# Designs tried in a protein design chat: miniprotein binders against q96jn8r1131to1294. Part 1

Scores and structures below are computed, not measured.

Target 1, 164 residues: q96jn8r1131to1294
Amino acid sequence: TLEFLENHGKNILLSNGNRTATRVASYNQGIVVINQPLVPQLLVQVRIDFLNRQWTSSLVLGVITCAPERLNFPASACALKRAAWLLRGRGVFHNGLKICEKFGPNLDTCPEGTILGLRLDSSGGLHLHVNGVDQGVAVPDVPQPCHALVDLYGQCEQVTIVNP
Below, numbering starts at 1 at the first letter of every chain, in headers, positions and changes, except where a header shows other numbers.
F, E and O stand for the ipSAE by ESMFold2-Fast, ESMFold2 and OpenDDE, each averaged over both directions (binder to target, target to binder). V2 = 0.75 x the mean of E and O + 0.25 x the DockQ between their complexes.
[cut] stands for letters that were removed.

## First folded at step 31 (miniprotein)

Design C50
Fold by ESMFold2, last read:
Structure C50 (fold): chain B 164 residues (1-164), chain A 92 residues (1-92)
Amino acid sequence: as target 1 above (164 residues)
Amino acid sequence: SPKLLEFLKEALEKAEELLEYGDPEEALAELKRLIELAKRALELDPNNPEALKLLAEALRELAEAYKKLGDPEEAKKYLEKAEELLKKAEEL
């Protein structure tokens, strides 16, 4: 049901029925997108499986509001200048511009085994979940339809989609 | 070691990407860590011209980060340090 799209970053290898994404080279080219749009009630969760601590930053989470199946992804999510809302570190970014300096947890410090979740509330607010705990509204009004995005960036070399 | 230098080259590319497409403050923090690692690599091999050139390049990018953050005095400081290191690398 929930799987990573076949259209993904160049350094990604999909496995486990397209539920596991591994970045097999470098620090970037690791964007993956969930195959179904977010709707209220849908909680998309990924587990951080493997971190390479030699890098200084880690995965990015977020949503894109354009159709992802044939989109030409940039090398890194931070280069998305259109149709993107991203959680990076503690901040929230819209189309490459930081719109909130400190929202919630620092994604750069999440250890292996952390389960990170994204969902929309009934008002279109984007919520982050950490290990099952709702962290509140990161983005109050996300256009729909949107798809969950993970950038296996820097430290983060493997994530797996998990059920709630 | 060769593997450490390869990592440092990729880390520098990452910092340059952050300066271009991301947050200059994040780039600044990563450049400071990269510079510390490059200095430690030079502690083990003080006259390695490749490591000296990497450190100089990292210092130039650090200066650019400071310029983007509105601190030209810090930027000038690091540009001068980068010039000194490039001259040293050219002597080797």
Scores: ipSAE 0.317, ipTM 0.665, lowest interface PAE 3.3, mean pLDDT 89
Fold by ESMFold2, last read:
Structure C50 (fold): chain B 164 residues (1-164), chain A 92 residues (1-92)
Amino acid sequence: as target 1 above (164 residues)
Amino acid sequence: SPKLLEFLKEALEKAEELLEYGDPEEALAELKRLIELAKRALELDPNNPEALKLLAEALRELAEAYKKLGDPEEAKKYLEKAEELLKKAEEL
């Protein structure tokens, strides 16, 4: 029973038992975190519900390894400089540094209805799933415990946690 | 229009964020789009001081993007253009 944590970006409104996050203003302040750490066998999936094509960039997915309940989030995930591994566009970023130029599909082009998933494999590798299809290992050795993070950035104004 | 200018303000904040914390090539692409929109706004109201200031800001951010990508000569060209637009805006 996965939920977004009550600690989130200030432009986020949680609904539907904290399973839906909506960014209600601007282009940023939209970070949400899943309430359970990633473990093997746990696939965290979110559906993109609404995109505002006024913007050119879209959501960011990733993980953080610090305890999320009391963390002070920056305005945007791209400003996370510690304990963060992020998928943005087609790139992979660690603490603000691009560590992989191309991985998986370009998140900025994912339409409404796309289901995006994150899971750890048995070796600690972080996998991206797109519409149920494993895209491979984005990050080979994520420290544990870690929590899945979504930044409802730019175009992305609403996501909902869905079951696998 | 007022809505277009408000969008340009927010989009320039986003581009500045990308320059500070993100990918300067992504910022460059966004700024080129925003500059075109600002020019369209000026075609409708050529002496609007707010639109001139927004175009100048976009050009300054574009120059910063070129500097981060290792092209300081291109950056200088856009800084000079931005200064001329700010001078025009202040004369109005």
Scores: ipSAE 0.312, ipTM 0.667, lowest interface PAE 3.5, mean pLDDT 89
Fold by OpenDDE base, fold request of step 33:
Structure C50 (fold): chain B 164 residues (1-164), chain A 92 residues (1-92)
Amino acid sequence: as target 1 above (164 residues)
Amino acid sequence: SPKLLEFLKEALEKAEELLEYGDPEEALAELKRLIELAKRALELDPNNPEALKLLAEALRELAEAYKKLGDPEEAKKYLEKAEELLKKAEEL
């Protein structure tokens, strides 16, 4: 069963069997990691449940290749400097460096109810799914094992893991 | 309002984070938004030292954003404004 790990950002409250993450304070400290590593053809999806329009920006979605249970989370995924591939807005980032300027839809403008997914293909390419639609390869040749990471950042205050 | 100022403080921290880890152009836009909100707060209370300091800090960050964007002249302009505001705040 897919669920969020108990090791999470300071402002996160887990519920619904750890399938729902809620950021209960501020705009940051909202990183969560999904327990099972991404393996080829496994589609991991989260739904944006609640947006707080007071803040700008929104959730960050990506993968980490370090041990998630021992990770000391920074205040935001933006501060991850190693073992991290992240989707922010329309950009793709690796260890804090933008490696792609425009990819897929703008995550900062996704409304509540949007379902975002990550999937590795057989060649190690990381795919973004939006409402079930494959947006293509965001990151080629991602090291394995890796875990899906969600940063409940800015507007995004609640997400839930959903089945495909 | 106090509520607005508290929000702006937090939002400024967020903008600084964006400037540090994100796109300077995005940071620029966000900082400009914050500056306008701070100015509105000052319109209601022109001698609020907290608001003045907040605006000054936002302007400093704006200057930094312009530096990163290769516009030192604009950066200097806003840095000077920030200094003026800080001076005013200290005199209150």
Scores: ipSAE 0.711, ipTM 0.861, lowest interface PAE 0.7, mean pLDDT 94
Fold by OpenDDE base, look of step 31:
Structure C50 (fold): chain B 164 residues (1-164), chain A 92 residues (1-92)
Amino acid sequence: as target 1 above (164 residues)
Amino acid sequence: SPKLLEFLKEALEKAEELLEYGDPEEALAELKRLIELAKRALELDPNNPEALKLLAEALRELAEAYKKLGDPEEAKKYLEKAEELLKKAEEL
């Protein structure tokens, strides 16, 4: 069963069998990691449950290739400088460097109820899914094993892992 | 408004993060929003030194954003305003 690891950002409260993550304070310290590593053809999905419009920006979605159980999470995924491929807004980032300017929809403007998915294809390409629609390869040839990461940042205060 | 002030402080921190890790254009937009909120707060209490300092910091960061966007003249403008506010705050 897919669930969030107990090792998470300081402002995160897990519920619903660790399938729901809620950021209960501030705008940051909201990183969570899904327990099972991504394997080819496994679709991992999260639903945006609640947006707090007091803040700007929104969730960051991506993968890490380091051991998530031992990771000392920074306040924001933006500060990850190693073993991280992230989707922010419309950009794709690798270890803090933008490697793609425009990819898929703008994550900062996704409304509540949006379902975001990550999937590795047989060639190691990381795909983004939005409401069931494959947006294409965000990151080619992602190292394995890797784990899906969600940063409940800015507006995004709650997400839930949902089944495909 | 202590609650508003605390929010503004955190929002400023967030804007600084955007400036450091993200898009200066996004930071610019956020900072402009903060500045407007801070100005509104000051309308209620024009001599609040904490609010003045916060506004000054926001203006300073705004200047930095403009600098990164290639507009040093606009940056100078806001930096000067920031300095004026800091002086005012120190006199209170």
Scores: ipSAE 0.674, ipTM 0.849, lowest interface PAE 0.8, mean pLDDT 94
Fold by ESMFold2, fold request of step 33:
Structure C50 (fold): chain B 164 residues (1-164), chain A 92 residues (1-92)
Amino acid sequence: as target 1 above (164 residues)
Amino acid sequence: SPKLLEFLKEALEKAEELLEYGDPEEALAELKRLIELAKRALELDPNNPEALKLLAEALRELAEAYKKLGDPEEAKKYLEKAEELLKKAEEL
C-alpha cells in the first residue's frame, strides 16, 4: 500500500494510515515522500484536501532519485540541489535549476479537490496527471529508482494519497 | 497586530527563499507584496521598531532582487530607504 514515509518535514503530521499528510505550522517544513518507488505501471495520486489562501504559492510536486528513508530534507523542496526533479508553479526544476518555464497547469491555482498524479512512461519520462488527464512528459528521462515527493508548501496544508 | 507581524516575519523568510532559490523576477513580485503589507502594518503602529526593522529587511532583499535583474540604481534607492528605517528603529 502506498503511504507517506515517516521521514518527512518537521511540520508534517501523518494520519489516515500514513496516507494523509497535514502541515500544522508555518509555510514550510512540509516535504513528504511516497514509500514506494515509481514503476511504469504505478500512478501515484494525491488529492489536495485543504488550502490556506493567506499564503502565496502552493504545493510542489516531483521526484527524488536518491534513497529517501534517511535523507535530510531542507525546509523547502526548492532548496534540493541534487537528485531532484520538481514541478513548481508552471515551471520544471532539476536540482534547483529551472529547465522549463511553462509545463502543464499552474500548480499555484489548483483548487481543493484537485487530484495530482505522477507516473513514469516506458522511456522513463515523468508524466503529470491532473484530475485523470495526462499533461504530457514533464521530465524526459528520470533515473530510477525514484520516489514521488510532495512539498506541502505555502497554501497547501493537507493532501491525501488516493488510488487511481 | 501581533499576528500580522508574525506573518510578515514568515513571509520575509519565504521571500528570501525565492530570492535565493527562485527566479529574481518571481522574488521581486513577492517582495513587493510583502512590502505593501509591511507598510500597512506601520500605518497602524508607525513607531513599532520590529515593523520598521522588518520593512528595512524587506527593502534590502528587494534591492538584491533589482541588482540581480540588472538595475543597480533602483537597488541603491531601496538600500537608502532601508538605512533610514533602521536608524529610526534604533531611536525607538
Scores: ipSAE 0.279, ipTM 0.622, lowest interface PAE 3.7, mean pLDDT 88
Fold by OpenDDE base, last read:
Structure C50 (fold): chain B 164 residues (1-164), chain A 92 residues (1-92)
Amino acid sequence: as target 1 above (164 residues)
Amino acid sequence: SPKLLEFLKEALEKAEELLEYGDPEEALAELKRLIELAKRALELDPNNPEALKLLAEALRELAEAYKKLGDPEEAKKYLEKAEELLKKAEEL
């Protein structure tokens, strides 16, 4: 079953069989990684459970291609400079460099209850799903194996892995 | 209040991170918000050294945001204000 790995940001508390992640302090140190690697046709989804409006910005969603169990997480996903493809706001980033200015909806404005999904297609394209709607290819060629990453950042204080 | 100042300190750190890794325009907006909150704190205690230093730091970062946006003249304006506040804070 899909769950978050025990190797996570220091402000994260896992619950619900490691399917729920809660950031319990500050605005950062909230990176979690899903245990199973993404494979073609697998849709991995998380639901935004709780937003703290005290902060600006929100969750970062993406994939990493390094071994997640041994990864030393930085305070925020935006500081990842290796093996990382990330969706932040409306932008797409590769190893800290913005490679797309406007993609899909603005993640910073997604309300509680929003279900965000990642899926690889047969050509290695990474798709973003929002509430079951395919938003298109965010990253055309993602190296495999890769793991879905969620950074509970800014407003986003809790997410839960949900089944399609 | 102490609680407000503590929050503002963390928020400033976040804004600095945003300026480094995010969009300068977004950082600008966030810094302006922080500046307004810091000014409100100073309305209650105009000679609070911690609040003055915090405001000065926010203004300095605001200057950096303007530099990144290609407006060095506006940046100089806020840098000067920051320096004035730091001097005031040091004298208290």
Scores: ipSAE 0.712, ipTM 0.862, lowest interface PAE 0.7, mean pLDDT 94
Fold by OpenDDE base, last read:
Structure C50 (fold): chain B 164 residues (1-164), chain A 92 residues (1-92)
Amino acid sequence: as target 1 above (164 residues)
Amino acid sequence: SPKLLEFLKEALEKAEELLEYGDPEEALAELKRLIELAKRALELDPNNPEALKLLAEALRELAEAYKKLGDPEEAKKYLEKAEELLKKAEEL
């Protein structure tokens, strides 16, 4: 069963069998990691449940290749400088450096109800899914094992893991 | 209001983070939005020293954004405005 790990950002409250994450304060400190590592053909999906529009920006989605249970999370995923591949806005980042300027839809403008997914293909490419539609390879040759990471940042105050 | 002021303080911190990790053009737009909100707050209480200091800080960060975008003349303009507001706040 897919669920969020107990090791998470300081402003996160887990509920619904650890399948729902809610950021209960401020705009940051909202990083969560999904318990099971990504394996080829496993689709991991989260739904945006609630947006607080007083903030700008929104959730960050990606993967980490370090041990998630021992990770000391920074206030935001943007500050991760190692073992991190992230999708933020329309950009793709590796260890804080932009490696792609425009990829897929702008995550900052996804409305409530949007379902975002991550999947590794047989060649090690990381795919983004939006509402069930494969957007293509965001990151080629992702090291394994890796874990899906969600940063409830800015507008995004609640997400829930959903089954395909 | 105290609630609005607290929100603006956090929003400014977020904008500063955006300048560090994000796109300076995006930071510019966000800071301009914050400045407008701060100005509206000051319309209700024009001599609030905390609000004046917050507006000054936002203008300083706006100057930094313009520097990153290669516009030092515009940056200088907002830095000067920030200094004027800080002076006013200190006199209250």
Scores: ipSAE 0.656, ipTM 0.841, lowest interface PAE 0.8, mean pLDDT 94

Design C50
Fold by OpenDDE base, last read:
Structure C50 (fold): chain B 164 residues (1-164), chain A 92 residues (1-92)
Amino acid sequence: as target 1 above (164 residues)
Amino acid sequence: SPKLLEFLKEALEKAEELLEYGDPEEALAELKRLIELAKRALELDPNNPEALKLLAEALRELAEAYKKLGDPEEAKKYLEKAEELLKKAEEL
Protein backbone atom coordinates (compact mmCIF):
# COMPACT_ATOMS: atom_id res chain seq x y z
CA THR B 1 0.00 0.00 0.00
CA LEU B 2 1.03 3.58 -0.52
CA GLU B 3 2.42 5.27 2.58
CA PHE B 4 4.73 8.08 3.51
CA LEU B 5 8.22 7.04 4.47
CA GLU B 6 9.44 7.46 8.03
CA ASN B 7 12.27 9.57 6.70
CA HIS B 8 10.59 12.95 6.53
CA GLY B 9 10.86 16.62 7.43
CA LYS B 10 11.37 17.52 11.06
CA ASN B 11 7.99 19.17 11.49
CA ILE B 12 6.00 16.25 10.11
CA LEU B 13 3.85 13.94 12.16
CA LEU B 14 2.58 10.85 10.38
CA SER B 15 -0.72 9.21 11.24
CA ASN B 16 -3.42 6.99 9.79
CA GLY B 17 -1.02 4.21 8.94
CA ASN B 18 1.45 6.75 7.58
CA ARG B 19 -1.06 7.84 4.97
CA THR B 20 -1.62 11.22 6.59
CA ALA B 21 1.10 13.80 7.04
CA THR B 22 0.67 16.82 9.29
CA ARG B 23 3.09 19.70 9.65
CA VAL B 24 2.81 20.60 13.30
CA ALA B 25 5.06 23.63 13.45
CA SER B 26 6.20 26.68 11.50
CA TYR B 27 5.93 26.95 7.72
CA ASN B 28 8.59 24.52 6.55
CA GLN B 29 10.45 21.31 7.34
CA GLY B 30 7.49 19.50 5.87
CA ILE B 31 8.83 17.22 3.14
CA VAL B 32 7.42 13.71 2.82
CA VAL B 33 8.06 10.99 0.27
CA ILE B 34 5.76 8.17 -0.79
CA ASN B 35 7.22 4.73 -0.25
CA GLN B 36 6.57 3.07 -3.60
CA PRO B 37 8.26 4.35 -6.71
CA LEU B 38 6.13 5.65 -9.52
CA VAL B 39 5.66 3.15 -12.29
CA PRO B 40 3.86 3.66 -15.54
CA GLN B 41 0.09 3.97 -15.16
CA LEU B 42 0.22 4.11 -11.37
CA LEU B 43 -1.71 7.11 -10.17
CA VAL B 44 -0.58 8.45 -6.81
CA GLN B 45 -2.90 10.96 -5.22
CA VAL B 46 -2.90 13.16 -2.14
CA ARG B 47 -5.69 15.26 -0.75
CA ILE B 48 -5.15 18.65 0.81
CA ASP B 49 -6.76 18.28 4.21
CA PHE B 50 -5.95 21.52 5.97
CA LEU B 51 -4.68 24.96 5.03
CA ASN B 52 -3.37 27.55 7.45
CA ARG B 53 -4.09 30.89 5.83
CA GLN B 54 -1.60 32.73 8.01
CA TRP B 55 1.12 31.63 5.64
CA THR B 56 1.61 32.36 2.00
CA SER B 57 2.50 29.78 -0.64
CA SER B 58 1.41 26.17 -0.41
CA LEU B 59 2.48 22.61 -1.05
CA VAL B 60 5.10 21.57 -3.54
CA LEU B 61 4.54 18.38 -5.48
CA GLY B 62 7.05 16.43 -7.49
CA VAL B 63 9.40 13.51 -7.82
CA ILE B 64 12.91 12.59 -6.80
CA THR B 65 15.16 10.02 -8.42
CA CYS B 66 17.56 9.50 -5.55
CA ALA B 67 17.09 7.02 -2.74
CA PRO B 68 14.48 8.58 -0.47
CA GLU B 69 15.38 6.59 2.63
CA ARG B 70 18.80 8.21 2.78
CA LEU B 71 17.84 11.69 1.74
CA ASN B 72 18.74 14.42 4.15
CA PHE B 73 15.81 16.72 3.64
CA PRO B 74 16.35 20.44 3.46
CA ALA B 75 13.95 22.81 5.13
CA SER B 76 12.04 23.21 1.88
CA ALA B 77 11.80 21.42 -1.44
CA CYS B 78 13.06 24.45 -3.32
CA ALA B 79 16.48 23.76 -1.85
CA LEU B 80 16.72 20.39 -3.61
CA LYS B 81 19.42 20.86 -6.20
CA ARG B 82 19.69 17.39 -7.65
CA ALA B 83 17.48 14.57 -8.83
CA ALA B 84 14.33 16.62 -8.32
CA TRP B 85 11.44 17.73 -10.52
CA LEU B 86 8.99 19.93 -8.66
CA LEU B 87 5.69 21.64 -9.24
CA ARG B 88 5.46 24.88 -7.30
CA GLY B 89 2.75 27.42 -7.91
CA ARG B 90 2.32 27.22 -11.64
CA GLY B 91 5.96 26.55 -12.31
CA VAL B 92 7.92 23.41 -13.03
CA PHE B 93 11.40 23.17 -11.59
CA HIS B 94 14.31 20.85 -12.22
CA ASN B 95 17.09 20.84 -9.64
CA GLY B 96 16.09 24.28 -8.49
CA LEU B 97 15.83 25.82 -11.93
CA LYS B 98 12.54 26.81 -13.47
CA ILE B 99 11.95 24.92 -16.69
CA CYS B 100 8.34 25.95 -17.19
CA GLU B 101 6.65 29.20 -16.16
CA LYS B 102 3.02 28.21 -16.43
CA PHE B 103 1.67 24.71 -16.01
CA GLY B 104 -1.71 23.60 -14.78
CA PRO B 105 -3.50 25.30 -11.93
CA ASN B 106 -1.72 27.37 -9.34
CA LEU B 107 -0.93 25.00 -6.50
CA ASP B 108 -0.76 27.97 -4.15
CA THR B 109 -4.47 28.57 -4.57
CA CYS B 110 -5.81 25.03 -4.41
CA PRO B 111 -8.42 24.80 -1.67
CA GLU B 112 -8.85 22.16 0.99
CA GLY B 113 -10.26 19.00 -0.46
CA THR B 114 -8.30 19.28 -3.67
CA ILE B 115 -6.92 15.96 -4.80
CA LEU B 116 -3.58 16.14 -6.55
CA GLY B 117 -2.16 13.23 -8.45
CA LEU B 118 1.03 12.20 -10.19
CA ARG B 119 1.25 9.60 -12.91
CA LEU B 120 3.90 8.42 -15.31
CA ASP B 121 2.77 7.57 -18.80
CA SER B 122 4.25 4.87 -20.99
CA SER B 123 6.78 7.30 -22.46
CA GLY B 124 8.07 8.51 -19.12
CA GLY B 125 6.05 11.68 -19.05
CA LEU B 126 4.99 12.91 -15.63
CA HIS B 127 1.36 13.97 -15.51
CA LEU B 128 -0.37 16.12 -12.94
CA HIS B 129 -3.93 15.26 -12.02
CA VAL B 130 -6.24 17.69 -10.27
CA ASN B 131 -9.46 16.29 -8.87
CA GLY B 132 -9.20 13.43 -11.29
CA VAL B 133 -8.56 15.58 -14.34
CA ASP B 134 -5.32 15.05 -16.23
CA GLN B 135 -3.63 18.42 -16.60
CA GLY B 136 -1.09 17.13 -19.07
CA VAL B 137 2.60 16.38 -19.04
CA ALA B 138 4.56 18.46 -16.57
CA VAL B 139 7.85 16.73 -17.26
CA PRO B 140 8.25 14.91 -20.58
CA ASP B 141 10.88 12.36 -19.58
CA VAL B 142 11.44 11.49 -15.95
CA PRO B 143 14.16 9.01 -15.02
CA GLN B 144 13.01 5.86 -13.30
CA PRO B 145 12.80 4.81 -10.59
CA CYS B 146 11.40 7.95 -9.04
CA HIS B 147 9.37 8.66 -5.92
CA ALA B 148 6.57 11.13 -5.40
CA LEU B 149 7.45 13.94 -3.04
CA VAL B 150 5.16 16.34 -1.20
CA ASP B 151 6.40 19.40 0.63
CA LEU B 152 3.85 20.56 3.16
CA TYR B 153 4.89 24.16 2.82
CA GLY B 154 3.36 27.48 3.77
CA GLN B 155 -0.39 27.17 3.99
CA CYS B 156 -0.50 23.41 3.54
CA GLU B 157 -0.44 21.72 6.92
CA GLN B 158 -2.00 18.33 6.23
CA VAL B 159 -2.36 15.92 3.34
CA THR B 160 -3.60 12.36 3.02
CA ILE B 161 -2.81 9.74 0.43
CA VAL B 162 -6.03 8.71 -1.25
CA ASN B 163 -6.77 5.84 -3.58
CA PRO B 164 -7.99 6.50 -7.09
CA SER A 1 1.69 40.67 21.24
CA PRO A 2 4.56 38.23 21.50
CA LYS A 3 2.80 35.65 19.36
CA LEU A 4 2.38 38.11 16.57
CA LEU A 5 6.02 39.09 16.71
CA GLU A 6 7.07 35.48 16.61
CA PHE A 7 4.90 34.90 13.60
CA LEU A 8 6.33 37.93 11.87
CA LYS A 9 9.84 36.70 12.50
CA GLU A 10 9.09 33.40 10.83
CA ALA A 11 7.26 35.12 8.04
CA LEU A 12 10.30 37.26 7.44
CA GLU A 13 12.44 34.18 7.27
CA LYS A 14 10.08 32.74 4.72
CA ALA A 15 10.24 35.92 2.68
CA GLU A 16 14.01 35.75 2.73
CA GLU A 17 13.75 32.27 1.33
CA LEU A 18 11.61 33.59 -1.48
CA LEU A 19 14.25 36.16 -2.18
CA GLU A 20 16.90 33.48 -2.32
CA TYR A 21 15.11 30.79 -4.30
CA GLY A 22 12.12 32.47 -5.85
CA ASP A 23 11.16 35.46 -7.90
CA PRO A 24 12.52 38.72 -6.52
CA GLU A 25 9.30 40.43 -7.47
CA GLU A 26 7.29 37.98 -5.40
CA ALA A 27 9.68 38.44 -2.54
CA LEU A 28 9.27 42.18 -2.85
CA ALA A 29 5.52 41.92 -2.56
CA GLU A 30 5.75 39.61 0.42
CA LEU A 31 8.19 41.88 2.21
CA LYS A 32 5.94 44.86 1.66
CA ARG A 33 3.08 42.96 3.23
CA LEU A 34 5.23 42.05 6.20
CA ILE A 35 6.31 45.63 6.62
CA GLU A 36 2.71 46.73 6.81
CA LEU A 37 1.94 44.09 9.40
CA ALA A 38 4.94 45.13 11.43
CA LYS A 39 3.86 48.74 11.28
CA ARG A 40 0.46 47.76 12.58
CA ALA A 41 2.07 45.93 15.45
CA LEU A 42 4.03 49.05 16.27
CA GLU A 43 0.90 51.15 16.39
CA LEU A 44 0.07 49.61 19.74
CA ASP A 45 3.63 49.85 21.01
CA PRO A 46 5.68 52.25 18.93
CA ASN A 47 8.75 51.93 21.11
CA ASN A 48 9.00 48.17 21.15
CA PRO A 49 12.64 47.54 20.33
CA GLU A 50 12.03 44.02 19.09
CA ALA A 51 9.35 45.16 16.71
CA LEU A 52 11.53 48.01 15.52
CA LYS A 53 14.37 45.64 14.81
CA LEU A 54 12.05 43.32 12.96
CA LEU A 55 10.79 46.15 10.81
CA ALA A 56 14.34 47.25 10.15
CA GLU A 57 15.29 43.76 9.06
CA ALA A 58 12.35 43.59 6.72
CA LEU A 59 13.32 46.91 5.20
CA ARG A 60 16.86 45.71 4.76
CA GLU A 61 15.63 42.66 2.91
CA LEU A 62 13.39 44.88 0.85
CA ALA A 63 16.44 46.87 -0.10
CA GLU A 64 18.16 43.68 -1.14
CA ALA A 65 15.20 42.76 -3.28
CA TYR A 66 15.40 46.10 -5.06
CA LYS A 67 19.09 45.56 -5.65
CA LYS A 68 18.35 42.24 -7.29
CA LEU A 69 15.73 43.94 -9.40
CA GLY A 70 18.28 46.48 -10.58
CA ASP A 71 17.09 49.48 -8.62
CA PRO A 72 19.91 50.50 -6.31
CA GLU A 73 18.47 53.94 -5.75
CA GLU A 74 15.30 52.58 -4.24
CA ALA A 75 17.35 50.07 -2.31
CA LYS A 76 19.35 52.87 -0.74
CA LYS A 77 16.19 54.56 0.42
CA TYR A 78 14.98 51.55 2.36
CA LEU A 79 18.41 50.77 3.71
CA GLU A 80 18.57 54.24 5.17
CA LYS A 81 15.18 53.80 6.74
CA ALA A 82 16.29 50.51 8.24
CA GLU A 83 19.32 52.19 9.75
CA GLU A 84 17.18 54.88 11.27
CA LEU A 85 14.96 52.32 12.93
CA LEU A 86 17.91 50.39 14.26
CA LYS A 87 19.30 53.55 15.73
CA LYS A 88 16.00 54.25 17.41
CA ALA A 89 15.83 50.72 18.76
CA GLU A 90 19.31 50.98 20.19
CA GLU A 91 18.41 54.13 22.03
CA LEU A 92 15.61 52.42 23.89
Scores: ipSAE 0.694, ipTM 0.856, lowest interface PAE 0.7, mean pLDDT 94
Fold by ESMFold2, last read:
Structure C50 (fold): chain B 164 residues (1-164), chain A 92 residues (1-92)
Amino acid sequence: as target 1 above (164 residues)
Amino acid sequence: SPKLLEFLKEALEKAEELLEYGDPEEALAELKRLIELAKRALELDPNNPEALKLLAEALRELAEAYKKLGDPEEAKKYLEKAEELLKKAEEL
């Protein structure tokens, strides 16, 4: 089954057979990566378990195309300037540049219990799922192999990998 | 309070990160909330130099956010306010 990699942000504690990630300090250092590349028919889903509304921004979802096992992660996904496509708030970002102003629901307003999913379609399009509903193509042509990434940023302090 | 000042320091670091690597609009929203919290801390302890310095720094970062959003008049306004607060902190 899917697990978070042992290589993760410095403030992450993995539990539940590496299927649950908790950010145990601060607002950042919370990057986690799924242990398998995205392939067609693989739907990676995480449930938001715990939010600290003291912060204003929330989790970031996306993909990286660098091999993640020994990658030196930055403190926050927003600092990824290479090989990254990220969904943050309502926007889509590529290497720090906003490439879509409004796509899908605002991730900053998703409550605890929300299930967020990522998958590739057969043409390399990256899809966001929210509570089982496909939101469409966020990024039309992601290089493969790519790896699903979650940044437990700001409000988001815990997520768990769930089955589709 | 000590816990509020610790949170304000962390929130200021987050806003700086958003200005450097993220979306200036998000940074601006975070800074406005941080400024209101710092003002409330000063209502409880008006003579706290650390709170005055944090508020001044937040106003400087807010000015930087406005500059990145193309509003230099607002940026100048907040820089001036920040300098006034630093002078007050020096007198305490």
Scores: ipSAE 0.368, ipTM 0.713, lowest interface PAE 2.9, mean pLDDT 90
Fold by ESMFold2, fold request of step 33:
Structure C50 (fold): chain B 164 residues (1-164), chain A 92 residues (1-92)
Amino acid sequence: as target 1 above (164 residues)
Amino acid sequence: SPKLLEFLKEALEKAEELLEYGDPEEALAELKRLIELAKRALELDPNNPEALKLLAEALRELAEAYKKLGDPEEAKKYLEKAEELLKKAEEL
């Protein structure tokens, strides 16, 4: 029942009942948001379906606390300077500032088939899951409501929402 | 080729975005790769003014990356190389 929101980046085509997002051009304009906020029992998971090695760097995962339905997204998630916590490469970023140099695996090296998950714990901590394995708390005390965001950036051209 | 030059233009836009909104070390890595691809394009077509201009612009962005990383001597080196290439492109 989880879907990508109809408000998305300009290069995104939604399919598979809005559970699959494909970036059909360029390297950016690929922001998508899950259609309901994170709550502690909700694990949002996406599978990396297609990578294009022509580009460098890969998808970005994270959360925003702005209401996403009518938000004007920037071209890339890295330009989000308010209300955003992002996992990019090995780093964690808050409003454009790197707050952790190394957390979890390097997202830029995740192959096709990798399943990446986001969930909120009862204390408001944001957890990353990789292929079902909890990587721990990436961000303590994320304000609620928050919304899961994926940026199909660089190498990443398609992701699909999968059930836990 | 025209398709390679279009990719190089987009890769340069990506590097500029990384310098503005991202990590200067990541931008540096992207620019080094872009510069090598532009050099390969020039090996195939050495007098292509569009490829020379792209390489010059990539070198200017590389200089900006080094400046942000605290290496102004390296930045100056690449600015000088960029000016050389741009002059060559305009003479063709």
Scores: ipSAE 0.395, ipTM 0.720, lowest interface PAE 2.7, mean pLDDT 90
Fold by OpenDDE base, fold request of step 33:
Structure C50 (fold): chain B 164 residues (1-164), chain A 92 residues (1-92)
Amino acid sequence: as target 1 above (164 residues)
Amino acid sequence: SPKLLEFLKEALEKAEELLEYGDPEEALAELKRLIELAKRALELDPNNPEALKLLAEALRELAEAYKKLGDPEEAKKYLEKAEELLKKAEEL
């Protein structure tokens, strides 16, 4: 069963069998990691449940290749400087450095109800899915094992893991 | 409002993060928004030292954003405004 790990950001409250993450304070400290590592052809999806419009920016989505149970989470995924591939807005970041300026839709403008997915293909390419539509390879050749990471950041105050 | 001030403080912190990890233009837009909100707060209490300091800090960060955008003239302008507000706040 896919669920968020107990090791999470300080402002996160897990519910619904750890399938729902809610950021209960501020705009940050909202990193969560999905328990099962991504394997080829496994589509992991989260739904944006609630957006707080008083904040700018929104969730960050990506993967980490370090052990998630031991990760000391920074306040924001943007501060991850190792073993991290992240999608922010339309950008793709590796260890804090932007490696792609424009990819797929702008995550900062995704409305509530949007379902975002991550999937590894057979070549290790990380695909972004938006509402079930494959947006293409966001990151080629991602090391395995890796875990999906969601940073409930800015507007994004609640997400839920959903089945495909 | 205490709640508003707390929000503004957090939002300012977020904007500072944008300056560090995000695009300066994004930070600029956020800071401008915060400045407007802070000004509105001050309309209700013009001599609130905390609000004045917050506004000053936002203006200072705005200056930094302009520096990163390659506009030192605008940066100086807002830095000066920030300093003026800080002086005012200190006198209260």
Scores: ipSAE 0.703, ipTM 0.859, lowest interface PAE 0.7, mean pLDDT 94
Fold by ESMFold2, fold request of step 33:
Structure C50 (fold): chain B 164 residues (1-164), chain A 92 residues (1-92)
Amino acid sequence: as target 1 above (164 residues)
Amino acid sequence: SPKLLEFLKEALEKAEELLEYGDPEEALAELKRLIELAKRALELDPNNPEALKLLAEALRELAEAYKKLGDPEEAKKYLEKAEELLKKAEEL
């Protein structure tokens, strides 16, 4: 069963059998990681449950290729300078470098109830799904193993893992 | 307002994080909003030294954002404004 790892950002409270993550303070320290690596045919989906529009910018979604169980996470995913591919706003970032200016919808404008999904295709391409619709390949040929990551950043204060 | 000042301090921390680890364009947009809020706080309490220092620090971070975006003349303007505000805060 897909769950958020016990190793997470310091402002995260896990609940609902570790399938719900809530950021209980501030705007950051909200990194969570899915407990199983992505493999072809595995679709990891999270629902945005609660947004606080007082902040700017919203959740970051992506993958890391380093072992996540004992990793010392930075305060925010944007500080990951190694082994990270991230979707932020409309952009795609690799280790802090913007590699695509515009991909898919703007994550900063996704309302509560939006279901966001990540999966690998058969060639190792990373796909974003939005409310069941495949947005195409965000990152070609991601190294494996990799784990899905969500940063409950800024506006985003709660997400829940949901079944496909 | 103490509540507004606490929010501005945390929003400034967020902008600093964006400059260090994020996108300078995002930081610029955040700082412009923060500066507007800080100016409104000063309209309500013009001699508050903490609000003056927050505005000055926001202007310094705005200058850093312009420097990262390749506009050093704009950066210089905001650094000079920040220094003037810090001197005013010290006199209070």
Scores: ipSAE 0.312, ipTM 0.651, lowest interface PAE 3.5, mean pLDDT 89

